# VH-VL binders against q9vpl3, part 424

Target 1, 224 residues: q9vpl3
Amino acid sequence: RGKINIQRPKAPHYERARVVAVTQPKYPELPKAKSCFKTRAERTQQQQENPYNEIIAREVRNWLDHSRLVAFFHLSSITADDIFRVRVQLHKQNLHLKSYGSKIIEQAVKNTRYEAIVPLFHSNHCIVFSPDPEKTAALLRIVRRVPQMVLLGGIVEETMLSRNQLVAYAQMPGLHAVQAQLVQTLSQAPGHLIQQLQAHQNSFVQVLDVHAKNQMNEETPKST

## First folded at step 14 (VH-VL)

Design wc19 (framework fv_imvotamab_arm2)
Fold by ESMFold2-Fast, scan of step 14:
Structure wc19 (fold): chain C 224 residues (1-224), chain A 121 residues (1-121), chain B 112 residues (1-112)
Amino acid sequence: as target 1 above (224 residues)
Amino acid sequence: EVQLVQSGAEVKKPGESLKISCKGSGYTFTSYDIGWVRQMPGKGLEWMGIISPYFGETRYSPSFQGQVTISADKSITTAYLQWSSLKASDTAMYYCARDEGIWDSYHFDLWGQGTLVTVSS
Amino acid sequence: DIVMTQTPLSSPVTLGQPASISCRSSQSLLHTDGYTYLSWLQQRPGQPPRLLIYEISNRFSGVPDRFSGSGAGTDFTLKISRVEAEDVGVYYCMQATQFPLTFGGGTKVEIK
């Protein structure tokens, strides 16, 4: 293999773990008869909330509240070594990969503006957070090479975006260009600001519509 | 605004030590790797090595391993290339260039202006 | 090391005419990850190199659309559809598929 990334671990212990995991004997678990009663300890444990869950839920809320970029992914089976490599790539770009249980996510976002994301987490998932929305392009370049991570959507500047909208956002010019347009508009008649903002929004919507149409056309196999 | 600024030209004698610098500005220094490229007078480009300022990790071309040291100081957003003992064959223009470091793609999107190093007796 | 060979060594071109530069590698640049790490750089007289194209055909930000890259395996081409005065300089191909990174010998584009 010719190319060595200086960010990648050398002969990592993960290789040993992966070999051991693959060669581990498979143990069939015998089905257990349903008990008439669960033990007192089992019932007490199941009825009590895990106090650790609230601590993690608070961590999730903190990430959501302080990140201007949040991206949601479906996560297929991935080795510890491969996810570590992904984390290293992301971390350098101030992108933070987090994985939380579905129950914790639901607990974290219940009764918040983010509650609509709960259905995304009823299968295996992970989330990437960043305080910098301009890192969306870098995020997509990194994840493009991780087939186990499938982009579902995200939140940019408190606005929920679909997968296609996030892709379109990544292709937009930086914040400086948008600010320049706003400054230029403010030097004109007051009505011009509203018109330019609507024109920009309409252009963005058109880009998203074109992408949606192109994806629909690409998804259909050509039978000719 | 986004730029790499290299130190000024150097004139040295064989056997002397030298450390040249490459200062990044207008971007998050630790998010990019810094590579070094040599161009001998009237010749083409040669890759010397690279550093990740975030981790401090370095990688050298085999022909430059042990001949130079690459380092970085992220507190002043500066990368360095240094020689313990210069040779006349080290006479060249030295460029620093930044790379995103994403998946080792190495496409060096921003280059410094170059530092001319002349080593003569 | 992968050896990168560029042809021609020099390309005198009339303004507005096309120019074509070839780059051949001593072995395939297709990485095991499915990508080909071939880039093209431009060096104008007295200036540092500038990235034109990465991963065979992707034009870098700010690079005019008259520049295009193509190729696969061991044979790659950089084309300038209509050469302008500011295009004078030396063009280099670079591979990053295998360490160490290696450059072509350069092709000088000049106006006749």
Scores: ipSAE 0.412, ipTM 0.698, lowest interface PAE 2.3, mean pLDDT 79

Design wc2 (framework fv_imvotamab_arm2)
Fold by ESMFold2-Fast, scan of step 14:
Formats: structure tokens, C-alpha cells, sequence
Structure wc2 (fold): chain C 224 residues (1-224), chain A 121 residues (1-121), chain B 112 residues (1-112)
């Protein structure tokens, strides 16, 4: 998959590279000089944006190459404090919550069997990665209390699974049963699978609304 | 080693103030909520309340609201349970427990050894 | 508040025999998210409580497989398939579906 060599994983240095790329204008031939373009700002912006996108796309490919579990979520509005609490709970289970722009996701999965997932990321989204597919049950247990995160589907052992298939996988005690399900899923056309993933997103909105109202009722505000 | 270590036993008179502690170690303290549970001698468990050390937010059982104060100091990875004025009916074993849930408790996976509080004249 | 009622109050059992503990809630523990937040705790004499089972039937890590949980709605059961000497103690059910959290009154398991 892609350009990343799974045998030699490269630790992402994008955080530091990102800060440097954003603050430092890159003009390989004409530093701080007037370029062939009419504005220096236009050239600086274009050069900074392009290197940054490729760095992050490489990071995404690295996560995909090293993760045996990948779960896709629609993400509704959530506070920084709430998402931090979610990230912490997920991290305890070796589950890594990441958010990437749709353009970067497209660049990362272009020319791979996962290219069909790109439409899932045209709305607000986030992805959870893990090297341990047995953590699927823990993932679902954690996100059930996060109404802002709606499971769309995922990838287990490089096989795309719908929401229902991923939920079923979480309930399986052994690898034998999982292998049979994965073989069946592998035979599906990517378009059909994506259609199933999109359909589940809409039905879950109603459940989330009811859940949110019940959580508020459990808090029982004082009626003064 | 992941553990919760509570302060030692206390013997107090009615009307005295008291603050007992629960120190977390071996894990990221702010990543978990800390609940407090009371067990009166020979009786069952009663949930008192919970605190998020990261946010500083507390929630109390209605029966304990105004009776106790729960607090935490994340710089020393310690949660506290405090009384302004003790009563004989506060005589109990008090446990702190770590909650793996987000926002609301769904179970307590790690428990402190307990602090025995005896209030008598 | 949801009231949690446990039966029996005490369960004297012979070593190697099964034990069964019932927990009943005053209203359904099924949350609107489709999950039931019922846990079981074990408290050995002189020790703090220990988590055994969460969400009705899931054994916590390190808990022997002789412990199993079942149930739905308002009726829940904890079973010990073959009671061992170390299983002596008080067992509590706990609900987290509705605030405030509430515990059952406890069931004492003791050896005959």
C-alpha cells in the first residue's frame, strides 16, 4: 500500500515540520525576493501548502500500513476538553484517534484498494487506528458514550467492514469465525460497501438524539 | 505499578473537620475520574460522588450533596474527600475508586485499600 | 433513584458446588444507547471491592472464567460454577444506567 515501507516504519516528525513549514517561506531559488508570480504571498502559500499536505499524507499511509484495526467515524461538534477525554480513554486501549482533512485522506489512499472510502470523509470525520484488532470491543464500548462520534465502518486485517460487520466482529471470541466473515466481505464490490456505510450514518442520528436527551434527564437539573 | 493509595485511619470527635486522601500512581492521573464510596460497619456500599481531576468537575449523589466536598490536586495526583463537621453517623470505611468511563461512570476498575473513619465522643 | 435488590442475603455453599446470586432493579437498566450498565463486584473479608463483571456478562481482566453474568432489563444473575475457598466474600451488583449510581444490598457467599 502506497509509498510507505511497513518493514521500516518512520516516526512522524510532522508536528515540528508543520510548525517550521507554516512560519518559514520556502523559495528554493529566490528567498524573500520577488518571484515570477505577481505576489510573494501567493507563491509562499502555494509552496508551504504542498509540502505540508504530502508530509501528513505520508503519516496517514504509515498509520494504515501499521494498523490492523481502522475505524471511521462521523464527528459532530465537540469541545476540545471533551475530545481530549475521549483521546485519553482510547489511548489506554492502544487506540489512536486522528483527524485529517478529506484532501489529505484522498492523497493517502489514492491508487490503493481503500480509495473507495474517500466519500465518507467529505463531511466532518475522524479515524481510530490500532495495531490490535482485538481492541474493537473496547473501542465500541468507549464511543457509545460519545454521541458526537458515529461509527461508519472500518478496516480489519486490510478488509473493509460495514458498521454492522464491525460490531459483529467485536462480539467474536476467536480468529476462526472472523476469517470466514472477512473472506465474505472481501468478495463485495467497494461501491456496495460504501453505500452500506453511508446508510448506517443516517439511521444512527435518531438514536443519538434520544440518547442525548436521556443523558440530560439523568443529570436531573434542579427545578427552582 | 498502577494503584490508588489512601490515607491512614482517622479517629475523630463529632464537630471536627477531616480531609482524607487518595493518591494515584502508575497511570496518567488526569485521564481517569475518581469516585468515592462509603461502607458503614456491617453494611453495603453507597456511592457518594465523583470528580474529574482534569476538568475539576464534581458530581454528588443527592444524599451526599452538601454533606461532603470532593476535590483533587492533579499536580500531586491526589483526590480528596472532606467534611466540615463530622457526625457519629459518618463512621465508615471510605473507598476511592478509578472510573474508566467518559463523563459518566460505567464501572470502577481499580480500588484503594480504604480509609477507616471513626467518629465517637 | 433506581433501587437494586439482591437475593439471597447469604448463600452458604459447599466447596466445588455452584452458587447463584440474583439482582433486580426497580426499573429497566437498558440505556437508550442499547447497552445495560450493570456490574458485579466482589469484596473479600477485610479487602476493598474488586470488579468482576461489567455490562451484564463481560468478565474483567484477571477474573476466573468460573464467574459468569447474565440477564436483561430488570433481572440479572451472577453465577459461580464451582465455588473455591477464595470466593468467600460479599458480592454486589451496581447500576450506572441512571444517576445516581446505586448498589445492591450485597450477598454473602460462605462455605458450609
Amino acid sequence: as target 1 above (224 residues)
Amino acid sequence: EVQLVQSGAEVKKPGESLKISCKGSGYTFTSYDIGWVRQMPGKGLEWMGIISPYFGETRYSPSFQGQVTISADKSITTAYLQWSSLKASDTAMYYCARDEGIWYSYYFDLWGQGTLVTVSS
Amino acid sequence: DIVMTQTPLSSPVTLGQPASISCRSSQSLLHTDGYTYLSWLQQRPGQPPRLLIYEISNRFSGVPDRFSGSGAGTDFTLKISRVEAEDVGVYYCMQATQFPLTFGGGTKVEIK
Scores: ipSAE 0.013, ipTM 0.469, lowest interface PAE 7.5, mean pLDDT 77

Design wc20 (framework fv_imvotamab_arm2)
Fold by OpenDDE, second read of step 15:
Structure wc20 (fold): chain C 224 residues (1-224), chain A 121 residues (1-121), chain B 112 residues (1-112)
Amino acid sequence: as target 1 above (224 residues)
Amino acid sequence: EVQLVQSGAEVKKPGESLKISCKGSGYTFTSYDIGWVRQMPGKGLEWMGIISPYFGETRYSPSFQGQVTISADKSITTAYLQWSSLKASDTAMYYCARDEGIWDSYYFDYWGQGTLVTVSS
Amino acid sequence: DIVMTQTPLSSPVTLGQPASISCRSSQSLLHTDGYTYLSWLQQRPGQPPRLLIYEISNRFSGVPDRFSGSGAGTDFTLKISRVEAEDVGVYYCMQATQFPLTFGGGTKVEIK
């Protein structure tokens, strides 16, 4: 009985090979759970049909429409507790911190004047709303201590501003302060003008007086 | 315009109680904190304490802890400093000042005109 | 308590000349949040204190540009580039990095 070569088994008899080939269990390819690899696009389409999303989108629109200050932030990894602390600080200043999904934002601003903000929402984001544009400085002062919140830009008085523009805006003296300064400057202008106008006249009078005095001195005959 | 208006000058005897006021206007009262600062005649400034009307929290300097009470009434945008029993050594000018009230940042951006308290027998 | 020491006690200055006031703290005023809460106040005769500078070098609104603040850690300086008559008064530094808040002893700026 020939040594069974375990390393190169003899090909089975043709009939056996056929039976083995036919009896090989064809395991149905497990349906690749389409759910795990749904593209961001596919996930977004399924969320669009949720009535709840429409409600939230409407809320976002309402906030945008009634806010004179809107600031957009990228939100890095932050704890719920830290967010809460920030929220409290903002709330004290009548600033409202909200977080919405990118899809909701997209839905909310679609076909509106705010459509340009959509590219800002590619990751985790939060939005701060305020009815008072004067709170921009306060907002920045609060956020500066929160490294997880990165300012991307905002809307002030219906104008879209870049990060740098927002910072510049916050550094500007309030409108009232500027007005007060202007009024003060204007109030001083007439006084200066009068002084300048009178300066030439006064100088002329002085010159004439000196001339008159000199003439009087020349006319006094040296009484020999 | 932001203003802090303090109550008028007080002349008291030792042992009497006193409550002076600081009214804030031209801003949202609860968004800011109010500090009290003492200045004795011819002397420097001394921080007494601070109150956050929003949180209802008060912090005192150790030197003034138990000696005075700082309070606030949000409804009338007024902060108070009070003594239960005045001493001659309490004779001083007292200033209220507004703090920005953001995190732990403290600087006083607006000040009241001051209240002169004279305690004499 | 953090002790704030100001020098000089008195600074007589000629009009139009610069003035410099020093403030030294007994401890570093650098807060854990990375900011330094040092402020400068001006008190004119018979008036309440006025904020000039906050966080070392930031001028408060309405403060003339002739005022500048600098420093770090424990040493801070207020500079007036050109002293004007209205600058007469007592200047205080204040720390708010740690409770209790404390003031310097004040520096009296006078015109010679």
Scores: ipSAE 0.782, ipTM 0.896, lowest interface PAE 0.7, mean pLDDT 89
Fold by ESMFold2-Fast, scan of step 14:
Structure wc20 (fold): chain C 224 residues (1-224), chain A 121 residues (1-121), chain B 112 residues (1-112)
Amino acid sequence: as target 1 above (224 residues)
Amino acid sequence: EVQLVQSGAEVKKPGESLKISCKGSGYTFTSYDIGWVRQMPGKGLEWMGIISPYFGETRYSPSFQGQVTISADKSITTAYLQWSSLKASDTAMYYCARDEGIWDSYYFDYWGQGTLVTVSS
Amino acid sequence: DIVMTQTPLSSPVTLGQPASISCRSSQSLLHTDGYTYLSWLQQRPGQPPRLLIYEISNRFSGVPDRFSGSGAGTDFTLKISRVEAEDVGVYYCMQATQFPLTFGGGTKVEIK
C-alpha cells in the first residue's frame, strides 16, 4: 500500500530545505484586470456569508485567474508525511497543491466561467495549480506514485478538459495540439464534459485496478 | 531552447585538482536535476552521480562516492564536477545531462557537449 | 547493481534495412510503482548521447518514428525499421529502476 514510499537517501539538510520550500507562502497576486471576475462571483453571495470564507474564496479566484493549468483530484486518506512528500515534488515543478471546502469553491466560482466544476467537490478533493501548462506531464508522473490522488479532469488555457483529454494533452508537444482539443471541447453540449468528469471520479477503483494489473503484467511483452 | 553548455577540454597532471562546469539555459534551472556521466576513451557510459539544484542534494554511484564532488550554483545556473586529486584513470569524456528529478525515476532528456579531461604525467 | 547486457556488440546493416538491438537486465526492471524505467540513447560519432526512448516504448520529442522500443521485465528491444545514414552510431540502454543507474555496454550500428 505504500506506493508513495519510494525514496532516495537524503542528508538532514535536504529535509530542512524541503520544509522551507513547502511551508513558504506562495500564490500569485490578482492584477486589477481580473478584479471584475471576483465582483461577478461575489454577486451571488450567500445571505449568511462568513467574512473568512470570502477571503479564502478570493484566494481561490486568484489561483484560478493566474493558473494556465488547474487539475482536479479525488483525494483518499493519506498521511501527513506522504502528502508533505507529494507537496515537495509538486513545488519543485512549480505545481501548487491546495485543498478548499466545497462551499468555498462554490462561492469562488459562482457566476463565473468555472461554475461547472462545483459538482467535482462534493467528496474529498484537492486541486493542483500552475502558471505553466507544459507541467501537465510532470504532474502526471508525480501523481502516478500517489494512489490516494485520482485525476478527475482539469482546466488548461481556461478550457475544461476531461481526465482522458488532460492525459492526451500531457503527451502532446506544443500549443497547436492544445488548440485542437480546445476547439473540440468547446463544441460539446452544455454539461456533457462535467458528466464525463463525474463518471471518471466514480471509476477510480477501476483506474487503480488497471494500474495494479499493469504492474503484475509488465514483464510480459506487450508486442506478442 | 534548452541547452547545457560545458567547460572546455582540460589537460592535467596526476595529483592536480580540477573543477569542470555545466551551464543550463532555456529552462528553470532549479526544476531539473543534473547528472554526470563518464565515458572512458573507446568505452561505454558510466553514471557518476546527480544533484538537485533546488535543494543542493547530491547522490553518487557507489563507484564514484568519495572520488568526486558534485555541486551547483543556482545564481549562475551552473552545475560542477570536481576532483581534489586527479589520477591517470580519470582520463575520459565527461557529460552532464538534465533530468526532471521526479522521485527516483530518471531519463536524461538533454545532454551537454562533453568535456574531455586528459590526465598524464 | 543491475547489470545491463546488450547484444549484438556490432550490427552492420544495409541502408534501408531493419536493425534490432537487444538489452537484458540481471533482474526485473519493473518498479514497485508499476512502471519500467528503461531508456535508449543514441551516440553518433563525436557527439554526446541523445535520448531516443524512455519508459520502454515512448519516443522522445523529435525522434523519428522509425525508432521503436518494446519489452518487459528483463528483456528489451530497440528496433530501427529502415536504417538511414544518420543512424550510424552506438546505442545504449539505461535502467533507472534501481540505484545506481546502469548502462548497457553499447551496440555499434554501421553501414555495410
Scores: ipSAE 0.542, ipTM 0.778, lowest interface PAE 1.5, mean pLDDT 81

Design wc21 (framework fv_imvotamab_arm2)
Fold by ESMFold2-Fast, scan of step 14:
Structure wc21 (fold): chain C 224 residues (1-224), chain A 121 residues (1-121), chain B 112 residues (1-112)
Amino acid sequence: as target 1 above (224 residues)
Amino acid sequence: EVQLVQSGAEVKKPGESLKISCKGSGYTFTSYDIGWVRQMPGKGLEWMGIISPYFGETRYSPSFQGQVTISADKSITTAYLQWSSLKASDTAMYYCARDEGIWDSYYMDVWGQGTLVTVSS
Amino acid sequence: DIVMTQTPLSSPVTLGQPASISCRSSQSLLHTDGYTYLSWLQQRPGQPPRLLIYEISNRFSGVPDRFSGSGAGTDFTLKISRVEAEDVGVYYCMQATQFPLTFGGGTKVEIK
C-alpha cells in the first residue's frame, strides 16, 4: 500500500526541475493534471451541482476525443509523494494521469458510446490518457511498481479493451494496429466487456487479500 | 529510424580537455535516458554513467565519479561526455546508448557507433 | 557493486554447432519488484554492442530465434542453437538490478 519501489536519489534541485516538467501542459492543453488521490472535500465539491461541472465534463470529453490511449485504474490509498513520482514517470512518456468524480465522468460520457464505463467509477479510480497508443507498454512498466493502481481496462483507437487485451496489445510489437483492428471487429458488444472488467475487479481484490494473508503468515507467495 | 550518432574520433595529449557528443534522432529524446559505456582497446565494456534529459539528472558509476561529466541539451537532442583533464589511461572507444528510463536503468536498446579517443604523450 | 563472471573466455565452434555461454552474479539479480534485470549483448568485430536478450529470456526485436536465454537468481545461460558465420563476436551479460550497471568480462565466439 505504500510500497512504491522508486530507486531515485532525493535531491532538492531535481525536485524543482520535476515540478516544472510535471506542471508543463502537453497535448491536449485544456485538461489540468489532477492527482488520482482526491481529498474528501475535493470529491464533495465535484459532486455538488454547479455550472462548473459542465466545464469539467467538457474537459473530460476533450481528453477522450483527443486520446488514442485511455486506461482505467482502481486506486487504493496512496501518499501525495508517491503519486507525484508516478505522475513524473507518466509525464515523461506523454501519459496524463487524471482523477474526476463519478458524477463528472457520468456527465461527460452521457449520450456517447462510452457511457458503459460509468459503473467502473463508483469506487476509487483514476484514468491515464495519451495521444500515443504505442505508450501502452511504457504505461504497464510504470504501473508495475505501483501496487495501489490496478488496471481495469481501457480504450485503444476507440476500441474498448479488457485488462488482458491491453496486456496482450502491449506485448505485440509491430502488430499493434492489426491487433487493435481485429479486436474492434471481434468486440461489437460493449456490455459484455464491462461485465469482464467488473469480474476482474473482484478477482484482483481476492488476489490482494490472499497475498496479504500469506505475508501475515510469514510467507512469500509466488505470482501465478 | 531511431538512431544515435556520435562525434568523430579525437586525438589528444594528456592534460587537455575534451567534450564528445551523442545526437538522438527518430524518437522523443526526453522519453529515454542516455548511458555512456567505455571499452578500452581489446577489453570489455564498462558502464560509466547515465543522464535523464527530461530532468537533467545524472548518476555515475563509482569508478567514474569525478573523472567525467555527463550533460545533455534537449533543445538539440544531444548528450555529452566531458573530461576536464585527459590521461593516457582514457584511451578507449566510448559508446552512448539509449536506456529506458522508467524508474531506473533497464537495458540499452539502441547504441551509437562509438567515438575513439586516443590520448598520447 | 555486483560482479558478473562469464565462462568460457573463448568458445571456438564449428558452423551449425550449438554454443553455450554462462554468466554468474555475485548476488541475486531478483529485484524487489519481482523481475530479474539480466540482459545479453552481442558485439561483432568493429561494431557497437547490440541487445539480444532482456529480462533473462526475452528476445529483443529482430533477434533470430536461434538465440535463447535462461536462468534465475545468480546463474544465467545464453544459448545459440546453430551458430552461423554472422554470430562471430564477443558476448556480454549485463545486470541492471542494482546500481551501478555491471557487465560480464565477455565471451569470444569464433568459427574454427
Scores: ipSAE 0.457, ipTM 0.733, lowest interface PAE 1.9, mean pLDDT 81

Design wc22 (framework fv_imvotamab_arm2)
Fold by ESMFold2-Fast, scan of step 14:
Structure wc22 (fold): chain C 224 residues (1-224), chain A 121 residues (1-121), chain B 112 residues (1-112)
Amino acid sequence: as target 1 above (224 residues)
Amino acid sequence: EVQLVQSGAEVKKPGESLKISCKGSGYTFTSYDIGWVRQMPGKGLEWMGIISPYFGETRYSPSFQGQVTISADKSITTAYLQWSSLKASDTAMYYCARDEGIWDSYYFDIWGQGTLVTVSS
Amino acid sequence: DIVMTQTPLSSPVTLGQPASISCRSSQSLLHTDGYTYLSWLQQRPGQPPRLLIYEISNRFSGVPDRFSGSGAGTDFTLKISRVEAEDVGVYYCMQATQFPLTFGGGTKVEIK
């Protein structure tokens, strides 16, 4: 910050318009009938819709459609400096960390094959995108050092995977093993992967519950 | 001070079960993975497996899959290596080591002092 | 599995003279993420291993500057510029590029 040393004159048309407006005598008058003739539904829709949310939702859809690797995380309290360091390390590996509100994510994935991810975003969250699915191992190594980021699941080559399946994918040594497992996964019941992804969210909640109970010296049931 | 402290030496007979421990202190236990390494008398190092206390996941070397179980209890910051039935060939020094990569690397930066396991009849 | 071959098996060195240890892998250690997960460990007699160098050439905290690592792909070298009495021990290379993690057979450094 500094001193304002140079004064710029206002644009002539702006000053002219303002002077004209104050010099003309006007009494309170109703707007022209044509400009006020709108249906109640039209006015209600205009008041409720936020065009910026749709623009951001389209950005999310673009990331989902053009990324071969998408990973979902629960995000606990983390400092701006720490998340910046994480973002820098991820960027070196062509991994892009993004945060979006749950309502925007819901709007982005509604009526798409990705709709099942919405429950994962009930609380604080973030998403990592990459065009390169081979970077899954690098992603998991980086995030392993960030206890505030908890892996919930993801999408690889348009296939929804649970946390355990993503970890297994990261450990695969070759293309043959990856293809074999994906074929086997795809041969399962259509809803099975979605149920596994949703079950992972429940398992995450159970893990947090077990942590809380352990800290309080309580019994830890249902470890899954 | 960052430390991994292992349980004391064990003398066992073939067929007996055994569970040895590795306790971490001076750091956030769940932020690092714990690996186990075997060293037979007069021989080199062999990687057995690793556990992520944070994720609850284990990975084993193919040579050790089904022969040992690695586990961890994050409430007491302790990792374990367990045998259901020991063999004489399990006689070795066993080390635990912390996997520190600082974001994007794999290496073992801090090592336990080792647990000598002797299996003889 | 990636096989790690170390040469020589033993290296008798006069105090103050340099020592060089080679490590060769059966396949490239360059990971798809652009990193090479090659580490060097020192094991003194009766002691646990100690990390010296990680990712080819990065010295771990507290490791003297007389230790240096170099290499790429399948061929790696650990050098000690001037060997001291405390450097007696066995040195191991380790790869973490491909599961399972594997170690070299070890090189024994001893004073003549």
Scores: ipSAE 0.006, ipTM 0.446, lowest interface PAE 10.0, mean pLDDT 77

Design wc23 (framework fv_imvotamab_arm2)
Fold by ESMFold2-Fast, scan of step 14:
Structure wc23 (fold): chain C 224 residues (1-224), chain A 121 residues (1-121), chain B 112 residues (1-112)
Amino acid sequence: as target 1 above (224 residues)
Amino acid sequence: EVQLVQSGAEVKKPGESLKISCKGSGYTFTSYDIGWVRQMPGKGLEWMGIISPYFGETRYSPSFQGQVTISADKSITTAYLQWSSLKASDTAMYYCAREEGIWDSYYFDLWGQGTLVTVSS
Amino acid sequence: DIVMTQTPLSSPVTLGQPASISCRSSQSLLHTDGYTYLSWLQQRPGQPPRLLIYEISNRFSGVPDRFSGSGAGTDFTLKISRVEAEDVGVYYCMQATQFPLTFGGGTKVEIK
C-alpha cells in the first residue's frame, strides 16, 4: 500500500545542466608529455586502473563460483514493470536475475573455466544465478511466459549445458530418485556392479550432451 | 499433499452469472499454469484455456474466446472460471488441471475433482 | 487447429488380453525443440482424468508398467499388455505441440 509520486521539479532539469556547465572548471587539453602511441602493455595497464570495473568483474566471478545453477538469456525490449515482476518471482525461488555489460563479463571470465560463455553475450542479455540446481524446473516455468527472455544455455554443477540440455536436466528425476534407481539396478544384477553404475552415469552424461548439441544449432531470436 | 480442489456443484438459470474456483495446495502455485477443460454430458474433453497465475496472462481456445473469463488470485492460490451470462449449452462438468512440463505446455499432471454446472430453466 | 483422431481397435476386451488404441494427428507433433508433446489420459467412470503417459512413451508416477506408449510424427499408439478390471474407462490422447491444445475423441475400454 502507497503511492509513487511523480518526479516533476518546478525548475526544468535542463536549466541545472546549463548552470553546472557554466560553473564547472574547464581545463585545457594537456599536451602529451610523451609518445602519442600507447603500447599494448600500457593499454592493458590503463584498463586495469579502473577499480570500479574490477570490483564488478570480481562480483560476477563470485556469483559464477558460488552458484550451482547459472542460466543465460537473450533479453529483448521489456517494460520496467514486467522485468520487476520477473525479478520478484525469481527471487522467491532463490533465483537471482542479474545484468552486466559484455566487457565486464569478458573481464570476469577471462582465463577461467567459464571463458567459453563469452560468445553468448554479444547482444542484449541477462543471467540468472542460484545455489540450488533443483530450481532449474521452477526457473523455466517462470520464464515461459516472458517471451522477451530467450534461453541460450547455462551451467549446472559446473557443466556447460545448451538450452535442450537444461530442459532435459529439468525433466530428470532428483538426486534421490537417481540414487533409488541405482540401488534397484544393483539388486537386479549383483555381478559386474561397477560396470552397471558406470553405464548409468555415462547414459546420463550422453543425454545431456546430445541435447546440448541439438540446442547449439537453435540460436534464433524468439518473439518477433 | 499436492492437489487441486474445486468448488461444489452449481444449478443455475439461463442469464445468471457464475464463478467457479480451483484451489491449489502442496506446491508453488505461481510456478505452474492452470488449464480449464470442459466435458459435456456423455462427451469427450475440450480444452477451454489456461492462465499463468504470476502475470494473470490467459490464452483461450478460439471456441471459448469471449464466452468465459479465466482469472487467478495468487494470494489465496486459487484460479477461477466465470460466465457473465450462462446458457443452457454451458451445462457440463468443468475440470481444472495443472500444466506440467518445464518449458511449455507438455501435459496436465494433476487434475481437480470437477465442478458440475447445470443450467436449466 | 491440430485435429486428433482416435481409432478403437476393440472396445470390449477379455481380462488378461492386450488392448491397443491408436491416435492420429492432422499434422506432425514434433516440435522445433525436438520433443513430441503427446500425452495419454485415462478417465474411469465418475472420476476426473488421470495422466498415464507423457511425451509419447514416458509413464507418469504410479502408472503400472503394463501401459506403454509409442509412435512418432502423426501416428501414436497406447498399449495395455494385459488388461485388468481396473483399466475400464475412456482413454484420450492429447497434443500440446501447437496452440490450442486438442484432445482425441476418446476410446472406451470395457470388459466383455
Scores: ipSAE 0.006, ipTM 0.466, lowest interface PAE 9.7, mean pLDDT 76

